# Ledger of designs, part 44: VH-VL binders against Regulator of G protein signaling 22 (RGS22)

Target 1, 129 residues: Regulator of G protein signaling 22 (RGS22), of Homo sapiens (Human) (q8ne09r852to980)
Amino acid sequence: KFSDLLNNKLEFEHFRQFLETHSSSMDLMCWTDIEQFRRITYRDRNQRKAKSIYIKNKYLNKKYFFGPNSPASLYQQNQVMHLSGGWGKILHEQLDAPVLVEIQKHVQNRLENVWLPLFLASEQFAARQ
Key: E = the ipSAE of ESMFold2; O = the ipSAE of OpenDDE; V2 = 0.75 times the mean of E and O plus 0.25 times the DockQ between their complexes.

## First folded at step 19 (VH-VL; framework fv_tezepelumab)

Design g5 (from i3 with light chain S31T; at its last look DockQ between E and O 0.93; V2 from the best seeds 0.89)
Fold by ESMFold2, look of step 19:
Structure g5 (fold): chain C 129 residues (1-129), chain A 118 residues (1-118), chain B 108 residues (1-108)
Amino acid sequence: as target 1 above (129 residues)
Amino acid sequence: QMQLVESGGGVVQPGRSLRLSCAASGFTFDDYNMHWVRQAPGKGLEWVAVIWYDGSNKYYADSVKGRFTITRDNSKNTLNLQMNSLRAEDTAVYYCAREYVWYAFDIWGQGTMVTVSS
Amino acid sequence: SYVLTQPPSVSVAPGQTARITCGGNNIGSYTVHWYQQKPGQAPVLVVYYEDLRPIWIPERFSGSNSGNTATLTISRGEAGDEADYYCQVWDTSSDHVVFGGGTKLTVL
């Protein structure tokens, strides 16, 4: 389970290497940046704003989240667009925490349902057990 | 497997130009923001510049702004640094570095030496 | 602009815990990353996002950050840990990456 990886930092880094060798690093990168945004205290407004804008610019684009290889279906992408207030707000503003949490859910779903089973079945994982 | 290899360093006189290149292999280059970081002999690390994955956003250290230009060619997996109006203070080993997440540099090249002297 | 201050050197006995500090005004509000550099080599990332480590970095490396001080802790120090160590942040006010001045760790 993905929750088990979060409690085992060594296996988390092995999972990162597995994704790298499969040219599939973007899901975990996105998940990690959003998770760290969620840990920033609400009162650190400058740091939260900067990280929200960074996440938006790096991941919420047609190359990744709004593109053909997105972890989200077209329906789910549209729901995120609606929560964000539309493409114009995505381009020019930071994103609210609920929007980032929703994105993280879709990213985590692909990590758990596609990549984690492949990792746990890999010879790399089996060799360390 | 993942590698960054810098080239283009050398010895030049003040006021001249050099172009550094960084060849990336073993990873999807256009997924990552890329940086240049330099280190003068016997000194610490000094950040030089960043270019975002699609080339659309760039930032420079004040010491090089207006003289250096960071670029990338994603079709060739290369990062470049055009260095104009070189000064003695630009003498350093220049590293290219990959940003994995929030400004964390997880892959570095071995560097190329630039010496600016009369 | 934002300044990160590190002691020039730290010495520890083999098997003992090394603590390398990185001082900055309200650095506890920043994300701090740490790098190791051995003589004649490129830097390598050792700690990022608090407790995350690249696969080749052992669990005895860890970080903490609160108030005006971030600390890299290396438990059970070994001769192989002798290196220069740098802290690093992104300064949101200047849009610059900032490194500390570096700390030379010696294991005696």
Scores: ipSAE 0.825, ipTM 0.920, lowest interface PAE 0.8, mean pLDDT 91
Fold by OpenDDE, look of step 19:
Structure g5 (fold): chain C 129 residues (1-129), chain A 118 residues (1-118), chain B 108 residues (1-108)
Amino acid sequence: as target 1 above (129 residues)
Amino acid sequence: QMQLVESGGGVVQPGRSLRLSCAASGFTFDDYNMHWVRQAPGKGLEWVAVIWYDGSNKYYADSVKGRFTITRDNSKNTLNLQMNSLRAEDTAVYYCAREYVWYAFDIWGQGTMVTVSS
Amino acid sequence: SYVLTQPPSVSVAPGQTARITCGGNNIGSYTVHWYQQKPGQAPVLVVYYEDLRPIWIPERFSGSNSGNTATLTISRGEAGDEADYYCQVWDTSSDHVVFGGGTKLTVL
């Protein structure tokens, strides 16, 4: 599972490179940025705000999360939109932690169910076993 | 493989202009923020500018604000740096770099040398 | 302006552990990345997001960050590790990428 990669930094990076070769790095990039956000103490308000805005601008757009190839279903996209307080808040305000966590869940789901199996079935992975 | 290739460097006199270009290949260019970083001879790394993946946002180092302009053409996988009113202190190797996550530069070009001298 | 301070040079014997520090006011709250640069070459990302490492970087390289000091640790130092190393952050106050002054690592 994906948790196995999280506990093995080397394999995590192999997974990263695998995704690069498939031009599919956005999910892991998004997951990684949100994961690092989650590790910032709530007292570091400036860093959390900046990273939240960064994540919002980079991933919560029609090119990725709200796009046709989103890691989230339309229903899930709507849930995230409503959770964030609507489009007005998404466009003008930072995202709250629960919103980011919800986004990460959907991203991780695609990583686990789509990309991880392909990675584990790859010749590159087999060659290292 | 993923690659960045800078071009446009050369020797110019102070006050002149120069345009650098960076050609990207091997990855989805419009997924990534792109940066320029420069290094004067025998000196350390100095950040120059960043442009967002869709060009919607730009930031510059104070040392180049008002003189340099960063742009990108995602249809051509190209990053550019227009340098105006060049100064001697702008002499450096200029690198283009891909931002993977939160301002981490995982892909670099080999750089192009810019020399500003009278 | 935010400033990152590195020692100008660090030397270690082969097989020994090198530690390169990066000082900054409350740097522990920042996300620190590290780059290696060998003579005549472009920089190479060696550590990002504190302790993540690209696949082409040996696991001998690791990063840590707390308080006012970030540290790049290179265990079992080899001659091939001789290079300049730079720490780097994004300063949210000034909207600048900030590099340290660089540290020259020599393996004696």
Scores: ipSAE 0.921, ipTM 0.964, lowest interface PAE 0.5, mean pLDDT 95
ESMFold2 (binder alone), look of step 19: mean pLDDT 94; pTM 0.956

Design g6 (from i4 with heavy chain H59Y; at its last look DockQ between E and O 0.93; V2 from the best seeds 0.88)
Fold by OpenDDE, look of step 19:
Structure g6 (fold): chain C 129 residues (1-129), chain A 118 residues (1-118), chain B 108 residues (1-108)
Amino acid sequence: as target 1 above (129 residues)
Amino acid sequence: QMQLVESGGGVVQPGRSLRLSCAASGFTFDDYHMHWVRQAPGKGLEWVAVIWYDGSNKYYADSVKGRFTITRDNSKNTLNLQMNSLRAEDTAVYYCAREYVWYAFDIWGQGTMVTVSS
Amino acid sequence: SYVLTQPPSVSVAPGQTARITCGGNNIGSYSVHWYQQKPGQAPVLVVYYEDLRPIWIPERFSGSNSGNTATLTISRGEAGDEADYYCQVWDTSSDHVVFGGGTKLTVL
């Protein structure tokens, strides 16, 4: 599972490289940014706010999360939209931690169910075993 | 192979203008924020500017604000830096760099030298 | 303006561990990235988000960050590790990328 990669930094980076070669780096980028956000203490308000806004602008748009090739289903996209307080808040405010966690969940699901199997089945992976 | 290639450097007099270009290949260009970073001879790295993946937002170093303009053409996979009112202190190798996550630059060009002198 | 402070130089014997520090006010709250630059070459990302390492970087390279100091650690130092190393953050107060002054690592 994806958790196995998280416990192996080397394989995590091999996975990153694999995704890069398939022009499919957005999921891991999004996951990584949100994961780093989750590690910021609540006391660091400035960093949390800045990173939240960064994540919102880069990923919560029609090109990626709300796009046709989203890691989330339409239903899940709507859930995230409602969880965030609607489009008005998404456009003008930072995202709350629960919203980011929900986004990361969907992104991780695609990483685990689509890309990880391909990675594990790749010749590159086999060559290292 | 992922690659960035800068061009447009040269020797110019103070007060003149120069336009740098960076050609990207081997990755989905419009997924990434792009940066310019420069390095004066024998000196350290100095950030110059950033442009978001869709060009919707830009930030500049104070040292170049009002003089430099960062742009991108996603249809051509190109990043540009228009440098006006050049000064001697702008003399440097200029690198274009890809931002992977939260201002981490994982791909760099080879750089192009800009010399501003009388 | 936010400032990152690095020692100008660090020396280490082959096979020994080099530690390059990056000082900054409350830098532990920042995401710190590190770059290696050899003479005549472009910088190379060696550590990002504190302790993540690109696949092209040896496992000998690691990062840590707490309080007012971030540290790049290079274990089992080799001659090939000789280079300038730069720490870097994004300063949210000024909306600037900030680099440290750089540290020249010598393996003697």
Scores: ipSAE 0.930, ipTM 0.966, lowest interface PAE 0.5, mean pLDDT 96
Fold by ESMFold2, look of step 19:
Structure g6 (fold): chain C 129 residues (1-129), chain A 118 residues (1-118), chain B 108 residues (1-108)
Amino acid sequence: as target 1 above (129 residues)
Amino acid sequence: QMQLVESGGGVVQPGRSLRLSCAASGFTFDDYHMHWVRQAPGKGLEWVAVIWYDGSNKYYADSVKGRFTITRDNSKNTLNLQMNSLRAEDTAVYYCAREYVWYAFDIWGQGTMVTVSS
Amino acid sequence: SYVLTQPPSVSVAPGQTARITCGGNNIGSYSVHWYQQKPGQAPVLVVYYEDLRPIWIPERFSGSNSGNTATLTISRGEAGDEADYYCQVWDTSSDHVVFGGGTKLTVL
């Protein structure tokens, strides 16, 4: 499970390398930035705002989350659009924390259900066991 | 193998221009924000500029703003730095660097030397 | 113009723990990254997002960040750890990347 990988920082970084060689780095990058956003205290509002805007601009675009290679189905993309308050708010405003958590859920689902099984079955992983 | 290779360094007179290039290979270049970072001989690291993955946004250090222009060509996997009105203070090794997550630089080139003298 | 302050040098005996500090006003609210640079070489990311390590960085490298001080800790210091070390943040007020001045680690 992905949660088990999080407890092993060395294997986490091996997983990062695996994703890079499979042109799938965006999933873990997005997950990591959102996870770190969630750890910023509410008292640090400027840092939270800056990171929310960064995550929006880097990941919530037609290249990744709202594109053909998204970890989310078209239906799920539309659900995130609705939670965001619409395309206009995504383009011009920061995102609310629940929206980022929902995005992270879809990203984590692909990491867990597609990439982690392939990683655990990989020659690289087997060689270290 | 993921790699960044800088080129275009050299010796130039003050007030002249120079154009640096950085060739990326082994990763999906247009997934990443890219940076230039410089280091004067015997000194510390100094950030120069960033360009976002799609070229839509750029930030510059105050010391180079108005003189340097960062650009990228995602079809050729290249990052560029146009340096105009060069000063002796711009003498440094110039590195291109890949931003992985929140402004963390996980891949660096070996650098190209720019010397502004005389 | 956010400023990161590092001691110019730190010395430790082989096998001992080195601590390299990075001071900044409320740096505990920033995400701090650390780089190692050996003479004639490009910098290498050794710690990011507080305590994540890129592949090939030994577990004896770790980071912490609280209050006004971030710290890079290198346990069981070796001669191979001799290098310059830089801390780094993104400063949201200026939209600049900021590096510390660097710390030269010497292992006797």
Scores: ipSAE 0.793, ipTM 0.913, lowest interface PAE 0.8, mean pLDDT 90
ESMFold2 (binder alone), look of step 19: mean pLDDT 94; pTM 0.959

Design g7 (from i3 with heavy chain I107Y, light chain Y30K T92V; at its last fold request DockQ between E and O 0.94; V2 from the best seeds 0.90)
Fold by OpenDDE, fold request of step 21:
Structure g7 (fold): chain C 129 residues (1-129), chain A 118 residues (1-118), chain B 108 residues (1-108)
Amino acid sequence: as target 1 above (129 residues)
Amino acid sequence: QMQLVESGGGVVQPGRSLRLSCAASGFTFDDYNMHWVRQAPGKGLEWVAVIWYDGSNKYYADSVKGRFTITRDNSKNTLNLQMNSLRAEDTAVYYCAREYVWYAFDYWGQGTMVTVSS
Amino acid sequence: SYVLTQPPSVSVAPGQTARITCGGNNIGSKSVHWYQQKPGQAPVLVVYYEDLRPIWIPERFSGSNSGNTATLTISRGEAGDEADYYCQVWDVSSDHVVFGGGTKLTVL
């Protein structure tokens, strides 16, 4: 599972490289940014706000998360939209932590169910075992 | 396979203008924020500007605000830096850099030298 | 303005562990990245998000960040590790990327 990569930093970076070679780095970038957000303490409000807005602007748009090749289904996209308070709030406000966690969940699902199996089946991975 | 190649550097007099360009290849250019970072001879790294993946946001170092303009053409995989009103202190190697996550620069060009001297 | 402070130089014997510090007010709350630069070359990302390491960087390189100090640790130092090292953050107050002044690492 994806958790196995999280416990192996070297293998995590091999996974990153694998995704890069497939021009598919957005999921891991999004996941990583949200993961770092989750590590920011609640008292660091300015950092959390900035990180949230960064994530929102970079990923929560029609090019990626709300795009045709989204890691989330249309239903899941709508759930995130509603959870975030609607498009108006997305455009003008930071995302709340629960919204970011939900986004990360969907991104992680694609990483785990689509890309990780391909990575584990790759010759490069086999060569390192 | 990923590559960033800067061009446009040269020697110019103070007050003149120069346009730098960075050609990107080997990755999906419009997925990434791009940066310019410069380094004066024998000095440390100095951030210059960032442009978001879609050009929607730009930020500049105070030292170049009002004089430099960062742009990108995603259809051509190019990053540009228009430098106006150049000063001697703008003399540096200028690097273009790809932002991976939260302002981490994982790929850099070889740099192009800009010399501003009378 | 936000300032990152690095020692101008650090020396270590081959095989020993080098530690390069990066000081900043409440830097522990910020995401710190590190770059290596050898003479005549462009910088290379060696550590990002405090402790993540690109695949092209040896496992001997690691990072940590707490309080007011971030640290790049290079275990089993080699001559090839001689370079300038820069820490870097994004300052949300000024909307600036901020680099440290750089540290020259010597392995002798």
Scores: ipSAE 0.946, ipTM 0.972, lowest interface PAE 0.5, mean pLDDT 96
Fold by ESMFold2, look of step 19:
Structure g7 (fold): chain C 129 residues (1-129), chain A 118 residues (1-118), chain B 108 residues (1-108)
Amino acid sequence: as target 1 above (129 residues)
Amino acid sequence: QMQLVESGGGVVQPGRSLRLSCAASGFTFDDYNMHWVRQAPGKGLEWVAVIWYDGSNKYYADSVKGRFTITRDNSKNTLNLQMNSLRAEDTAVYYCAREYVWYAFDYWGQGTMVTVSS
Amino acid sequence: SYVLTQPPSVSVAPGQTARITCGGNNIGSKSVHWYQQKPGQAPVLVVYYEDLRPIWIPERFSGSNSGNTATLTISRGEAGDEADYYCQVWDVSSDHVVFGGGTKLTVL
């Protein structure tokens, strides 16, 4: 279902607005920044590094990914911490692409399992059908 | 309903100081990096400064570095710009802007006018 | 400092397609955002991450980016599209936001 939303740019932006009105923008923001990181070619190493650091600083913190409202369980958070090389590396360095992809999977799972069903059941979505 | 409202603009002589404020409402202010962007009369957009969501990182345009200070108070949902040693070339409308994703500004205030003239 | 170059003006007949260019060294590897500004108003984001559109922006607005040129395309141009348009990137080397000089679109 989330894959279908990605192929429909209009409904993607309706979903963005839905999340905004529910004070739940962070999942889609994180997903979007990681998706765009994945699209940067290997040839532009400085752009990729800067975006990796941006994503780390904005999302991989106690306010979001390593906090109580994380899209990942505590066990999954610990697995990502291990994959990243530990908290010290997260605080001071960029993250490898596989780490960011793993984070995106957890974020996408919450978008698919929590937010997308609520969006599809919303009055605004029904009105456009 | 999301709002960004700038205030504190006015007419001031060169060398003086002015403090701009931006009041935010209708969204979780401390989730977002915030920017100041200015526009001189009849000219294009010029970025001024950014402050990250938690106040930890700040960056400035070269034209204002050392003279302007960006701050935020997340308990009051306010963004501020302290402008010292003002020059005629600082004359502009100053916009408060919210960064959604990678430096994309998805919400803007209506601006406050600063005029620096002798 | 990184420089973005836009033509000062572009004209299009109603119903025709307008293309606004934004030139920059290796801009094709950068994330490009576009803003519309009408007289006396604040800018409005119309395209971000090259080809995403906020909810209120019609599908006829689209973006592309390759090589040294990013392009904002407005198909079926309308009088309501008359505005200044700015491209924008984050320059990683200077840690600055950079705007293009702006393009005035006229629909005649």
Scores: ipSAE 0.836, ipTM 0.921, lowest interface PAE 0.6, mean pLDDT 91
ESMFold2 (binder alone), look of step 19: mean pLDDT 94; pTM 0.957
OpenDDE, look of step 19: ipSAE 0.923; ipTM 0.965
ESMFold2, fold request of step 21: ipSAE 0.833, 0.833, 0.813; ipTM 0.919, 0.919, 0.911
ESMFold2 (binder alone), fold request of step 21: mean pLDDT 94, 93, 94; pTM 0.956, 0.955, 0.957
OpenDDE, fold request of step 21: ipSAE 0.944, 0.944; ipTM 0.971, 0.971

## First folded at step 20 (VH-VL; framework fv_tezepelumab)

Design f1 (from g1 with light chain D51N; at its last look DockQ between E and O 0.84; V2 from the best seeds 0.84)
Fold by OpenDDE, look of step 20:
Structure f1 (fold): chain C 129 residues (1-129), chain A 118 residues (1-118), chain B 108 residues (1-108)
Amino acid sequence: as target 1 above (129 residues)
Amino acid sequence: QMQLVESGGGVVQPGRSLRLSCAASGFTFDDYNMHWVRQAPGKGLEWVAVIWYDGSNKYYADSVKGRFTITRDNSKNTLNLQMNSLRAEDTAVYYCAREYVWYAFDYWGQGTMVTVSS
Amino acid sequence: SYVLTQPPSVSVAPGQTARITCGGNNIGSYSVHWYQQKPGQAPVLVVYYENLRPIWIPERFSGSNSGNTATLTISRGEAGDEADYYCQVWDTSSDHVVFGGGTKLTVL
């Protein structure tokens, strides 16, 4: 379902605007940033490092991923923390690809199970069908 | 509903200081990195500075480093640019811009003009 | 410093496809964003993440990136497309946002 949205650039942007109007843009932003990271070839180490640090600083904090309104459960947050090698590494090192992918899964889950249904049920969406 | 409004521009002599402000509304301000971008008359776009969503990181263009300071007040939804030791080449329209993902600027203000001349 | 190079001007006949290039060393590894600016107006994001666009931008606008060249493609060019177009990246080596010099598009 979310994959269908990704294959429709116009509807993807409508979804982006929908989230904006609900002050809930962080999930899609996080997903998008990580997706962009995943598209970088492994040999582009500098780009990967920069984007990893960018994502870590922007999303892996108490305001978002480790906050009370996290897209991940406490158990899942703990899994990500351990997967990343602990808080020390999160604070001082770039995140490995598997960590980012795991984060993206949780974010995508909330996008798919919470926001996408609301989007699809909206009058605006219906009007475009 | 989304809006960025710059202010503080004007005419000033070389060596003087000026403070620009950008008022943000219609979105969760502290979720976004914010940028200043300027454009000299008849010239192209030149990036000036960025400040992270929580103010934890700042980067500057080499042309303004040491002279300009970018700050933000998330409680007031404001972005600021303190410009010291102004030069003639700093003359430009100054835009504030919101960064969506990886330095893509999806919203811009209308800009405020800064003129540095004797 | 990282440099993005654009042709100063590009002309296209109405209904034809305009292509604006942005050259940069290994730009294919970068995320390239494009902006449109009309006289007296602020820039407008037309393409981001290489191939995504805001909903207020026509589907005629698309971006591609490979090797040392990024390209903004405007299909079925219209008079309203006349503007300056800028490519932009974040340079990780210098921690700078870098803009191209801009390209003036004329629809003849």
Scores: ipSAE 0.880, ipTM 0.948, lowest interface PAE 0.6, mean pLDDT 94
Fold by ESMFold2, look of step 20:
Structure f1 (fold): chain C 129 residues (1-129), chain A 118 residues (1-118), chain B 108 residues (1-108)
Amino acid sequence: as target 1 above (129 residues)
Amino acid sequence: QMQLVESGGGVVQPGRSLRLSCAASGFTFDDYNMHWVRQAPGKGLEWVAVIWYDGSNKYYADSVKGRFTITRDNSKNTLNLQMNSLRAEDTAVYYCAREYVWYAFDYWGQGTMVTVSS
Amino acid sequence: SYVLTQPPSVSVAPGQTARITCGGNNIGSYSVHWYQQKPGQAPVLVVYYENLRPIWIPERFSGSNSGNTATLTISRGEAGDEADYYCQVWDTSSDHVVFGGGTKLTVL
């Protein structure tokens, strides 16, 4: 399970390399950036705002989250768009934490249900057991 | 295998121009923001510029703003740095670097040397 | 304008733990990354985000970040760890990447 992988930093980095070799790095990149946004307890609101805008600009676009290779279905993409307050806010403003958490859920689901099983079945993983 | 190979370094006089290139291979180039980072001989690392994966955003260090232009050609997997009005303080090894997540540079080229001297 | 301050050098005996500090005002609110650079080589990422390590970096390397100090910790120091080490953040006030001045680690 993906939560178990998070507790094993060596296997987490092996998983990262597995995704890289499969040209599928975006899911884990997105998940990691949102996870770090969620874990931050700090008083510097400018850093938090900048990270939210960074995540929005890098991942919430037609290349990834709102595109054909999204981890989310079209229905789920529309739900995120409504949660964010619409395309106008996505394009021009930061996103609040609940929106980012919703996005991360869809990204994590693909990591757990598509990529992690393939990783665990890989010969590279088996060789380290 | 992943590679970042810088080229275009050399010796030039102050006030002249130079164009650096970085050839990328072994990864999906247009998934990643790319940076130039330089290091003067015997000195520390100094960030120069970033260009986002689709070319939409660019940021520059104050020391180079207005003189340097970062660009990328995703069809050729190349990152470029146009350096105009070069000064002695621009003398450095120039690295291209790949940003994995929030401004973390997980892969670096071996660098190309730029010397600005009379 | 955000400044990261590192000691110029740190020495550690073989087998001992090295701690390389990176000082910055409220750096605990920043995401800090660390790079190793050996003479004549390009920098290599050793720690990023909370405490993630690329696969080629042994678990002896770890990071922490709280208050005004981020720390790279290298347990069981060995000769192969001798290098310059740089901390790095993104500064939102200037929209710049900022590096610390670097710390030369010596294992003797």
Scores: ipSAE 0.800, ipTM 0.909, lowest interface PAE 0.8, mean pLDDT 90
ESMFold2 (binder alone), look of step 20: mean pLDDT 94; pTM 0.958

